# VHH binders against o29008: the designs that were tried, part 2

Target 1, 271 residues: o29008
Amino acid sequence: MDREEIKVAVLRMEGTNCEDETVKAFRSLGVEAEAVHIKQFYSDMIRFEEQRSVFDYQCLVFPGGFSAGDYIRAGAIFSARVKSVLRKDIEEFIKMGYPILGICNGFQVLVELGALPGFDEDKPLAEKPEMALAMNDSSRFECRPTLLKKESEKCIFVKNLKKDVVMFPVAHAEGKVVFPSGKEDEYLERLTSNDQIVFRYVDEKGDYAGYPWNPNGSFYNIAGICNATHTVFGLMPHPERAFFGYQVGRREGYGDGYCIFRSVVDYLEKL

## First folded at step 1 (VHH)

Design f10 (framework vhh_8fcz_2)
Fold by ESMFold2-Fast, scan of step 1:
Structure f10 (fold): chain B 271 residues (1-271), chain A 122 residues (1-122)
Amino acid sequence: as target 1 above (271 residues)
Amino acid sequence: QVQLVESGGGLVQPGGSLRLSCAASGFTFSYYSMNWVRQPPGKGLEWVSGISSSGGSTTYADSVEGRFTIIRDNDKKMVYLQMTSLKTEDTAVYYCARHGWYEDLSYAFDYEGQGTQVTVSS
C-alpha cells in the first residue's frame, strides 16, 4: 500500500497515561498517526466524526504509560474492555496481517488479551491469558537503559534492524515475563522453534547476564516476543523513547528505536 | 487503488428530489465510514452527512437534517444520498468521501471522488 494510505492508531484509555512519542515517531516517517480513545471504537455517544473502526487503521499500538501506578490492574481493565467490545474486530485485524505493537503496559495488555504468546495462527486471541508479567525480582521500579540482543529474523518489527544489540530504556515495576508453572520448557521450545522470541536482555559483553542487566528477572532474559504470525509484538522496553537521536543523547539523527517503526512502515508498504 | 465514483446529479426544481450514488473500489468498503460533502459555487467544502461502517449510525449537518438520508449497501459497495425538499442553497458539487475526522475546526477525509453536480433552480 502507499504510505499515504497508512494510518496508525495509538490507543488511550481514560485514567491512564499516554506517550505522544509514538505518534511523533510514525508521523516523522511520513505516515498518519493519531491518539484514539478506546470509546471512539465502540460508543454511540461519541460524535460521528470522532467515531472510529479498528479497520480505519493498518497498525494498532498499545503504548507504554508514564507512571507505574496500578498498571497491572489498569492493563487488565483495559484488556478486559478491549476483549468485551473489540475482540472480533481485533481477531480479524490480526488474521488480515495488520500489525499490533504493545509497549511496556501495552505488552501487558496484549498478554491479558491472549494475543501473546499467540501460538495458534487460526486463533489470534486465546480465551484466557497464557503468560504473565509479574513484579520485578528486585521488588522496585526499574528505570534505566537496557541492552537487548535481537533473536528473531521473522518478526516484522525488526526486519529493518541490522545490528545485533540495541539500547532501549525500561520504566516499570511489573516487567517479569513468567510462563505457567511446569510449562516453562514447553513454552521456550515452542517460542524458539517458531522464531517468536524477539529480544533478550544482555550485558555489555553480549552475555545473557542476570540483574542488573536483566532488570526484572524475566524467564530466559526475555524482553519481547511476537505471535506465531510474527505481526503482533510486545516488549517491556520503550523503543519510542529511543527513536530520535536527541532522546538518547545524540545531537542529531536517530536512536536504535527508529528501526522498529521503520520496519512496520516497510511491512505495510508491501502489504 | 482507492476509487470513489459519484453519479446521480442533475438539474432539479426547488422542492424536488434526487438520489446520489457513490461506487467504491480498491479497498474493503465495509471497514470504512463514508461521508457526503459538497462545494457550493465559490465556497469551500462543507460536510453534509456521514454513515458508520456497519450502517448502524448516521449523522447530518443541521442544514440538511430531515431532508436528506444517507444509506449504504456493503454487498454492492455503494453509498447513497437521498435528497428531498431541495433548495437553491443545496446547489453544489457533491463528493463521496471515505472516513472522516474533525481537525482544526474542519472536517478532513481520507479520499474524495470526482464529484457530481447538483443544480437546484427554477
Scores: ipSAE 0.000, ipTM 0.101, lowest interface PAE 21.3, mean pLDDT 79

Design f11 (framework vhh_8fcz_2)
Fold by ESMFold2-Fast, scan of step 1:
Structure f11 (fold): chain B 271 residues (1-271), chain A 123 residues (1-123)
Amino acid sequence: as target 1 above (271 residues)
Amino acid sequence: QVQLVESGGGLVQPGGSLRLSCAASGFTFDDYGMNWVRQPPGKGLEWVSGISWSGGSTTYADSVEGRFTIIRDNDKKMVYLQMTSLKTEDTAVYYCARKYSGYDLRPYYFDYEGQGTQVTVSS
């Protein structure tokens, strides 16, 4: 499709009228993007002109929100509301091949919705969560740059990423990827065989090292995964905070996060 | 549209003090953490300091810890950087920068539209 036909919704519950970095990143690529309060999708108390359908958009983003406070609990509440009012629409959106991105607390939202790991392509949202993002092994809020090795060839959010290792910052208290007890090997086999592991934490030599390089103790150093159809992507680090060069200490140009947003725009232009 | 307007820069001798100000408009100021970043001559941007949405938490780069203090006035929609014991290495254009999350004091997220204010520390 033409770039001018692409519209991105960045979902929120705060009701603020401010543009965020994710909206700015997409608009910098020539794509329309806007912050959309979840009530705009289901409440008839919203003015008609402000009402939205998920099908008004070609990409949905669940952003990081507040990264240090109690937002991960708020994310679970957000997920429950999305499930109650938008479940069928989001299932159809995914089946139609439209992308969804979840960043930090947004990754937790996608996990709580049953969208990730999303093993069943015919059932985009599982009945109950199949994985969790647990408290960091350090029991502390972790706020630092991380190095991530690209593991996936099929995820639409990294299809055009040429670098082996990228640097995205993290800011979270509950970022530890965990799978059901006794099923870790089964999940690893399924994720690996279907190219669903997108990023893993590495050290400066590119090795899968522990703390502090794996900032939360995530299983298998997993930093981000996608669903079975490779169009729903969640990650704990923040690519939107590594989009512009000035965000990562460069005078001009782009940071490593640019490729995530450029990849999805390229995907949609070919759709 | 986010607008950030910096002021308070100037010429100062080593060991001196300056107070920088940033006036914010176009967004709900109380929902965002604020930062100061700087660009020394011929170098890239360097994060200096961050303050949470409420002003209850602050963080500083190692190079300025103990010398600089970041404060905010939510009623006036202002953020300030009090600089003391200034060094020649502090010479830079200083920019006020917004964070998406009020609790996120990370050095890698800046969403700013300011023109900056020049600080020159010279004998």
Scores: ipSAE 0.000, ipTM 0.128, lowest interface PAE 18.7, mean pLDDT 80

Design f12 (framework vhh_8fcz_2)
Fold by ESMFold2-Fast, scan of step 1:
Formats: sequence, C-alpha cells, structure tokens
Structure f12 (fold): chain B 271 residues (1-271), chain A 121 residues (1-121)
Amino acid sequence: as target 1 above (271 residues)
Amino acid sequence: QVQLVESGGGLVQPGGSLRLSCAASGFTFSSYAMNWVRQPPGKGLEWVSGISDSGGSTTYADSVEGRFTIIRDNDKKMVYLQMTSLKTEDTAVYYCAKYRWFGELSYFDYEGQGTQVTVSS
C-alpha cells in the first residue's frame, strides 16, 4: 500500500507516558500516527468524530511506561477492557496480517492477552496467558542501556536490521521472561524452531552473560519475542528511545531503534 | 492446583445489601492482588473492585464507588465484597479474580464458577 494510506495507532491507557516518542518516530518516516485512548474504540459517549476502529489503522502499538498513579486500577481496568471489548477485533487484525508492537509494559499486555508467544497461527490470542513477565532478579528498577543480539530472520520488525548487536535502553522493575514451570525446555525448542526469539541480552563481547548484562534475569537471556506469524512483536527494551541520534548521545542521524520502525513501514508498503 | 470459590450471592430487593466471599487455595495468597469482576446477563465482563496484596490500597469502578467495599484476610485466604445500596443494574454473576502488576501476572482464568447476584423487586 502507499505510505499515505498507512496509519498507526499508539494506544493510550491510564498511566502511559511513552506514546509521543513512538508517534514522532513513525511521523518522521512519513507515516500518519496518533495516540488513541482505548475508550475511543468502544465507548459511545465519545463524540462520533473521535470514535475509532482498530481497522482504521494498519499497525497498533502498545507503548511502554506507566506514570505515577493507581497501578492496580490501571492494570485491572485496561486488561479487562481489552479482553472484553477489543479481543475479537485484535484477533481479526492479526489474521489480516497487520502488525502489533508491544514495548515494555506493552509487551506485558500482549502476554496477558495471549498474543505472545502466539504459537497457533489459527488462534492469534490464546484463551489463557502462556507465559509471564516477572519481577527483576535484582529486585530493583533497572534503567540503563542494554546490548541485544538479533536472533530472528523472520520477524517483520527486524528485516531492515543489518547489525548483529544493537543498543536499546531499559526502564522496568518487572521484565523477567518466565515460562510455565517444567515446560521451559519445551517452550525454548518450540520458539527456536519457529524463529520466534527476536532479541537476547549480550555483553560487550557479544556473549550471553548474566547480570548486569541480562538486566532482569530473563530465561535464556530473552529480551523480545514474536508470534508464530512473525507480525506481533514484544520486547522489554525501548527502541522508540533509540530512534533519533540525539536520544542516544549522537549529534545527528539515527539510533539503533530506527530500523525497527523502518522495517514495519517497509512491510506495510508491500501489502 | 489454584482454586477460587465464590459464595454469598442471592436475590435481594433494590436498596438491599449482600456480602460476597472468595476462598482461595493453591497459591501464595498474600503475594497477589485480588479483584472482583462481574458479568451481567448478555454482556461482557466488567471490572468492579481491586485490593492490593497487603490490603493497603483499594480501587473501585465509578459505578460502585461509595456503595461497595473490598476487604481481604490473608490469614484466612479470603476476599470479601460488601455491597450496599444495590441497584437492578448490579444484577450479574460475580467472580473473584487474581491480579498482580503487569510484571508479575495473575489471571482472571482462575475464576471459580461465580456467585449470582439478582437485584429485583
């Protein structure tokens, strides 16, 4: 499709604070993007001209970061609303081949919806969550650059990425990838065989190392994964904070996060 | 295995009160936030109220704030929902649901069979 036809929704939920960076990234690529409050998708109390359908968009982003506020209420309300109101629309969106990106807390939302690891191509959202993101092994908020090794050739979000190792910042208290007890090896084999592990944490030599290089203790150093069709992608680090050179201390140009956003735009232009 | 068993529902007249109970087993109860959610006839699931793992924080949907109170007893592994000033629109099956922050997930699929609340004259 033409670039002018592409529109990205960056979902706004109570407590989110990273939607503007993501909107700026897409707009810099010549794609229309806007922040959309989840109520605009389901409430008839929103004015008609402000109401939206997920099908008004070709890419959905669940952004990172919850600001200060009632975290229990924000999480419970958001999870319940998405499951009851948007689940069928999101399932159809995925079946149509349209991409979804979840960053940090957004990755956690995709896990809760059953979209990741998303093993079944015919069932985009599992009935029950099949994995979790647990508290960091350090029991600390981790806020620093991380080095990530590209593991996937099929994920649509990394097809434009030529570098073996990229640097994205993390900012989370709960980023530890965990799989069901006793099924870790089964899940690992399944994810690896279908090219669903997208990024793993590495040290400065490019080796898989523990803390502090694996900032949260994630199983197998997993930093991000995609679903079986390779169009739904979640990761704990923030590529939208590494898009522009100035975000990562460079005078000009782009950071490593540029290729993530450019890859999905390139994918959509071919649909 | 994880189990949540709801009780205390029934038929009440508008303006009446009910106390719902949820008995939890099979997990470290004191480590998880707990919620009440409801499903009115022919509608989807609606979140009603939440309580933190320690009981130090509570939250309520706008439609029930001031009328409902959520309480927990970690020693007994119980969550309660005290409902007052009941309205016909409160008619629903009520489920006890496990929830924690996004980084340490709990799931509504641990719901029991629920407890039916019918508010009618």
Scores: ipSAE 0.000, ipTM 0.123, lowest interface PAE 17.9, mean pLDDT 79

Design f13 (framework vhh_8fcz_2)
Fold by ESMFold2-Fast, scan of step 1:
Structure f13 (fold): chain B 271 residues (1-271), chain A 120 residues (1-120)
Amino acid sequence: as target 1 above (271 residues)
Amino acid sequence: QVQLVESGGGLVQPGGSLRLSCAASGFTFSEYAMNWVRQPPGKGLEWVSGISGSGGRTTYADSVEGRFTIIRDNDKKMVYLQMTSLKTEDTAVYYCAADYTIFGEWYDYEGQGTQVTVSS
């Protein structure tokens, strides 16, 4: 489809304005993007001109910005509401091949929805969550740059990413990828065979290493995964905070996050 | 600003009934959708039921449909959850939550919740 036809919805709990990094990143690539409060998709309390359908958009982003004091519960309540009022629409959206990106607590939302790890191509959302994001092993809020090795060639969000290691910042208290007890090896084999592990934390030499390089203690150093159709992607680090060079200490140009957003636009232009 | 005070929980036998109440203050109650959300021991939050500001629309999680009924009284600024045919898997802390206007924060809720324990 033509770039002018592409609209991205960046979902927010707070209903804040269109000035976050994700909206800015997509707009800099020439596509329309806007912040959308989740209730615009389902509430009869919203005036008609403010109402939206998920099908008004070709990409949905669940961003990381829910830090409002009770942030531990905010993402879970948001996920519960999405499950109830948008489950069927999101399932159809995924089946139509439209991408969804979840960043930080947005990754948690996709996990809670049953969209990730998303092993069943015919059932985009599982009835029950199949994995979790647990509290960091450090029991601390981790806020720092991380180095990530690209592990997937099929995920639509990394098709334009040519370098082996990228740097994205993290900012989270609950980022540890965990799988059901006794099923860790089964999940690892399925994710690996289907090319669903997208990024893993590495050290300065590009080797898989523990804390502090793996900031949360995630199983297998997993930083991000995608579903079986490779169109739904969740990660704990923030590529939208590494989009512009100035965000990562460069004087000009783009940061490593640019390729994530460019890959989505390229995918949609071919759809 | 927004204050939500839950009550009505307790110990009940399987097959029993309980009615939960939530008293709201600090906002124009009739303009907001109200929800019940629960957290079972060792699990994440599960959305249970919602009711529109006018009361004209209700929705339920599949696991509780036919057993639970959500009701609101806008004059008293109350929302209720009538629970019947309770099962051990209904054991959880129950919270009520308001959905704010497009420019507010819908997840802003206050209170400790109310504990429901379904056990013999």
Scores: ipSAE 0.000, ipTM 0.154, lowest interface PAE 15.0, mean pLDDT 80

Design f14 (framework vhh_8fcz_2)
Fold by ESMFold2-Fast, scan of step 1:
Structure f14 (fold): chain B 271 residues (1-271), chain A 124 residues (1-124)
Amino acid sequence: as target 1 above (271 residues)
Amino acid sequence: QVQLVESGGGLVQPGGSLRLSCAASGFTFSSYGMNWVRQPPGKGLEWVSGISWSGSSITYADSVEGRFTIIRDNDKKMVYLQMTSLKTEDTAVYYCAKDSYEYLRTGYYYMDVEGQGTQVTVSS
């Protein structure tokens, strides 16, 4: 596809503050992007000109960010609504090969929707959630830069990423990746064999280390994963806050997050 | 070692006022932005307000704008949250948080929670 044909929807989640940064990142790459309230996808009471279909877009982003109000309640309500009104359309969107990105709260939405870990290529959305994002081991809000080692060669969101280690900030109270009790080793083997682990937290030497380098205590230091078709990606750290150099203390240029967004554009241009 | 000590919380009636204080030590206070973050009972943390390292840039969550004021005193290494027109929804443990990097623009993206917090309860 030509860039002019690519349109990205950044979903407005109740109480989130990061959709504008994601829109700006895509637009800086020459791609049309807009913030879209979930009601625009399902409500017949919205003005015709404001109504949307998920199929008006080639990429969906569930953004991250702080809630100005009830963080946990807003996220749970949004996830339930997506499940009830958009499940069928999102399943078809994934089957068509179009990418979905979930950042922080958005990763939780994809997990609750059954899109991640997404082991079954024929069933993009599981009947019930197959993993969870639990409260941080510290029982605190963790807000800091993190160092992430690239683990996947197949995820479409990291194809443009040539560096072994990137720096993205985290900002969350519930970021701990957990798998069903007694199935941790089974899930690890399945994720590893199908190249679905995308990023793992590391220390300054590039070694897998515990707190504070693993800020939430996630199993296997997992920071982000993709589904079996490698087109649905969720991560707790915020690449949209590491897109521009000035966001990470550089005077000019781009931060490590640039390559995540560039990879999506490159993927869609090849479709 | 970085240390942030919050104080000033308490029980207050709806419509009342409280001033929270945060005493900072273990870092160059004047180089870092400061934030207030709160955790309501049984819920996750939410950002409330931020002030840049110099005090020249200030931001608020929509739910508190017009009711809360954040101020800093670099000489005393203090940040304050002046709360007015308190609502039952403001009930939470309030935490002071330092930006993770020097000289950042105002925002809630790079911060740590270091203290035990201070409890604010708004009830009749």
Scores: ipSAE 0.000, ipTM 0.123, lowest interface PAE 21.0, mean pLDDT 82

Design f15 (framework vhh_8fcz_2)
Fold by ESMFold2-Fast, scan of step 1:
Structure f15 (fold): chain B 271 residues (1-271), chain A 121 residues (1-121)
Amino acid sequence: as target 1 above (271 residues)
Amino acid sequence: QVQLVESGGGLVQPGGSLRLSCAASGFTFSHYWMNWVRQPPGKGLEWVSGISSSGGSTTYADSVEGRFTIIRDNDKKMVYLQMTSLKTEDTAVYYCTTGYDYFESRGYDYEGQGTQVTVSS
């Protein structure tokens, strides 16, 4: 589709604080983007001019940023609300091939919705969550740059990414990827065979290492995954905070996060 | 014309069970997700459970997962909440609603009148 037809909704929540950076990233690429409160998609209680349909947009973003003390619970409650009022619309959105991005606590939202790991392409949202994000092994708020190795060739969010290793910052207390007890190897095999592991934490040599390079203790150093159709992507690090060069210590140009957003725009222009 | 009528609340001992019912009228019930939300004494509304329009998908708040079960009967235009292993912290007025605004801490779209559940010894 033409660039002028592309509209991105960045879902606004009371606990989020990264929607402005995400909106700016998309707008800098020449596509329309706006922050949208979730009730604008489902409530008849607001003015007609403020009402939105999920289908007014071609990309949905669940941005990062809850307070550390409310992160997991607020995300779970928000996800339950989304699932209760928008389940069929979001399932149709995914089946139509439209992308969804979840950053940091947005990744938690996608997990709670059952959109990730999203093994069943015929059921975009699982009935119950199939994985979790748990408290960091350090029991600390981790706020640092991380190095991430690109593991996926199919995820639409990394098609424009030519580098093997990128640097995105993390800022979270609960970012540890965990799978159901006793099923870790089964999940790893399924995710790997279907090219659903997108990023893994690495050290400065590009090797898979523990703390502090894996800042939260995530299983298999997983930093981000996508669903079976490769159009729904969640990650704990913040690519929107590595979009512009000045955000990553460069005077001019773009940071590694640029390619994530550019990949989505490129995908939609071909759709 | 649009009404949601909750019933089935009461006084129950910790570890007990209650079944709440919600009778819907005045709208196309089978087209809407249905939710149970509650308001504990002196606190805001909290979402408890949701069920899809067909009944094929259910969701639960972490605090009630494994203890509560939401069910619907589209022919009778009813939604139910089966509560087991009740705790004193489950004490609240329970409401039936088609939607819940987490940020405003309120139900919307056909919010009902409520039914009181008191769990005490």
Scores: ipSAE 0.000, ipTM 0.117, lowest interface PAE 18.3, mean pLDDT 79

Design f16 (framework vhh_8fcz_2)
Fold by ESMFold2-Fast, scan of step 1:
Structure f16 (fold): chain B 271 residues (1-271), chain A 124 residues (1-124)
Amino acid sequence: as target 1 above (271 residues)
Amino acid sequence: QVQLVESGGGLVQPGGSLRLSCAASGFTFSSYAMNWVRQPPGKGLEWVSGISTSGGYTTYADSVEGRFTIIRDNDKKMVYLQMTSLKTEDTAVYYCARVPWDSYEGFYYGMDVEGQGTQVTVSS
């Protein structure tokens, strides 16, 4: 599709969107993007001109910090609201091949919704959550740069990424990827076989290492995964905070996060 | 020790006004952004408003934008929430919370709620 036909919804519950880094990132790539309050998708009490359909957009982003603050159970309350009013629409959106990105708390929303790990192509949303993002092993809020090795070739969000290792910051208290007890090996085999592990935490040599390089203790150093169709992607680090060079200590140009946003734009242009 | 004490709540009719106060002690008040959050009956916590360290930047939840105003007085170590055009949906226990660091996103991250809060009931 032509670039001018692409419209991205960056979801919001509360607060201002004037400093939304995700909206700015997409607009700088020449596509329309706007912050959309979740109520605009489900409340008929909102003015007609302010109402939105998921199908008004070609990409949905559940951003980091989407909840009212980190003290609220990460992602759970939002995913419950999304399930009650938007489940069928989101399922159809995924079946149509339109991408969804979940960052930090947004990854937790996608997990709670049953969209990730998303093993079944015929059922984009599982009936119950099949994994969790648990409290960091350090039992503290982690806020720092992380190094991530690209593991996937099929995920649409990394198709433009030529580097093996990228640097994205983390900012979370609940970032530890965990799978159901006794199913860790099964999940690992399924995710690996279908190219669903997108990023893993690494050290400066590119080796898989524990804390502090794996900031939360995630199983298998997993930092981000995608669903079986490779169009729904969740990660704990924040690529939108590594989009512009100035965000990562460079005066001009782009940071490693640029490739994530450029990849989805390129995907939609070919759709 | 960090201490935050909310006051000013009460029973008010729809369309009325209230001013909530939060008295801070035990930390360098002027170094922290401050938030108001609320918990309606039977619901979880909701962020309401944030204010920067100097008071020069404020932000609000969509549900209260244009009706509520957050103010701070660093000399008195106080933060206030001026509420107007109150609705029954504003009924909640209101808490103030400090943000661990001042940043453009600090209003949303790293909040910690303490104390009993102050009850606001909007009813005819």
Scores: ipSAE 0.000, ipTM 0.130, lowest interface PAE 17.0, mean pLDDT 78

Design f17 (framework vhh_8fcz_2)
Fold by ESMFold2-Fast, scan of step 1:
Structure f17 (fold): chain B 271 residues (1-271), chain A 122 residues (1-122)
Amino acid sequence: as target 1 above (271 residues)
Amino acid sequence: QVQLVESGGGLVQPGGSLRLSCAASGFTFSDYSMNWVRQPPGKGLEWVSGISRSGSTITYADSVEGRFTIIRDNDKKMVYLQMTSLKTEDTAVYYCAREGYWSTYDLGFDYEGQGTQVTVSS
């Protein structure tokens, strides 16, 4: 489809941030994007002109929250509302091949919805969560750059990414990827065989190392994963904060996060 | 002063029923959607059910769909939660919550009541 036909919804509720950076990133690529309060999808209290449908958009983004103290509670309530009021629409959206991106707290929302790891192509949202994002092993809010090795060739969000290692910042108190007890090996085998591990934390030499390079202690150094159809992607680091060169200490041009957003636009233009 | 006052909680056996009530005052009740949220012991808040301003749109969390019914009476300024087939997992403090046009809270609710305890055990 033409760029003029592409519209991205960056979902929000009170206390979420990063939606402005994400909106700006998509708009800089010539794509219409807007922040949409989740109430606009379901509440009859919203003025008719402000009401929205999921199908008004070709990409949904669940952005990160900025308050460490609110992550668990806000994310759980947000995902419960999404699941109850938009479950069928989101399932259809995914089945149609439209992308969904979850950043930081947004990754947690996708996990709580059962969209990730999303092993079953016929059931985009699992009935119950199949993984979790736990408290950082450091028991601290981690806020710093991270180095990430690209592991996937099929995820639509990294098709434009030609570098092996990128740098995105993290800002979270909970980011540790954990799988159900006793199923870690099964999950790892399924994720690797279907190219669903997208990024893993690495050190300055490109090795899979522990803290501080793995900032939260995530299993297998996982920083981001996608679903079985490779169109729903969640990650803890913030590519929208590494989009423009000036965000990463360059005077001009783009940062490594640019390729994530450009990959989505390229995918939708070919759809 | 905006007030939401919950009642109707108590001890009940698995498979039992309870009806929670929420009395609203201090605002135009018919201008706001209303919700029930709960907090199980040692866990975060879980959204349970919502009902639109007019009562025409009703939503439920997957865990309670088919077992719980939310009702509102705009004339009496009340919202109710009829709970049936209760499970031990339903044990929680239940809060009535007002969802404003533009909420100031991260949860999307601008006011919550003091809560009512529901305990489901044998």
Scores: ipSAE 0.000, ipTM 0.153, lowest interface PAE 15.1, mean pLDDT 81

Design f18 (framework vhh_8fcz_2)
Fold by ESMFold2-Fast, scan of step 1:
Structure f18 (fold): chain B 271 residues (1-271), chain A 122 residues (1-122)
Amino acid sequence: as target 1 above (271 residues)
Amino acid sequence: QVQLVESGGGLVQPGGSLRLSCAASGFTFSIYAMNWVRQPPGKGLEWVSGISGSGESTTYADSVEGRFTIIRDNDKKMVYLQMTSLKTEDTAVYYCAKRGYLYWSGTEFDYEGQGTQVTVSS
C-alpha cells in the first residue's frame, strides 16, 4: 500500500502523554499517526464523530507509560462480554495481517488480552492470559540501557534490523517474563520452533548473562516476543526512546530503535 | 479508484418504507466502517447511520433511531438502509459514505457517492 494510506493509532489512557515519541517516530517515516483514547474504540458514551474503528488504522500501538491500573483495566475491558465487538474486531485485525506493537506496559496489555504468546493462528486472542510479567527479581525500579540480541528472522518488526545486538533503555518495576509453573520447557520449545522469541538480554560480550544485564530476571533472558503469525510484538525495553540519535547520545541520525518502526512501515507498504 | 453507487430512492407517502442500496468498489470493503448521510433541501449534510466493518456494531442519529436499520453484506460489497415510518422531514438526497480520514468531523468522509433522492410527500 502507499505510505499516504497508512494510518497508525497510538493508544492513550487517562493521564500521561507518553505516546508523543511514538507518534513522532512514525510521522518522521512519512506515515500518519495519531494518539487515540482507547475508549474511542468501545465506549458508546463517546460522540459518534469521535468514535473510531480499529479498521480506520493499519497498525495499533500500546505505548509505554500506561499506569499499572490502566493496563489491568484495558485487559479486563477486552475480556468482558459487553466489549465483545472490540475483541472480535481486534481478532479480525490480527487475522488480516495488520500489526500490533506493545511497549513496556503495552506488552503487559497484550499479555492480558491473550494476544501473546499467541500460539493459535486461528484464535489470535486466548480466552485467558497464558503468561505474565512479574515484579523484577531485584525488587527495584530498573532504568538504564540494555543490550538485546536479535533472535527472530520472521517477526515483521525486525525485518529491517541487520545488526545482531541493539541497545534500548528499560524503565520498569514489573518486567519479568514468566510462564505457567511446570510448562516453562513446553513454552520455550513452542516459541523457539515457531521463531517467536524476538529479543533476549545479553552482556557486553554478547553472552546471555544474569543481573544486571538481564534487568528483571526474565525466563530465558526474554526481552520481547511475537505471536504465531509474527505480526503482534511485545517488548519491555523502549525502542521509541532509541529512535533518534540525540536520544542515545549521538549528535545526528538515528538510534537502534529506528529499525523497529522502519520495519513495520516497510511491511505495510508491501501488504 | 474508490466508487460508491447508491440506489433505491423515490417518492413515498408519510408512514411508508424504502430500502436504499450502496454498491462499493475500489477498496477492501470488509475493513472499513460505512455510513449513510443525507442532505435535506436548503440544509447542510446530516449523518444518519453507521455500521462497523464486521457488521457487528451499528449506530443511529436520534432523529431516525427505531425507524431505520443499517445492514451490510461483505461478500457482495453492499450496504443497505432500511427506512420505515418515513416522515416529511426525511426528504433528502442520501449518500453512502466511506469513513477513514483522520480529519473526519461527522460530516467529512474519504469518499461519498452520487446520492439517491428520497422524497416523502403527503
Scores: ipSAE 0.000, ipTM 0.115, lowest interface PAE 20.3, mean pLDDT 79

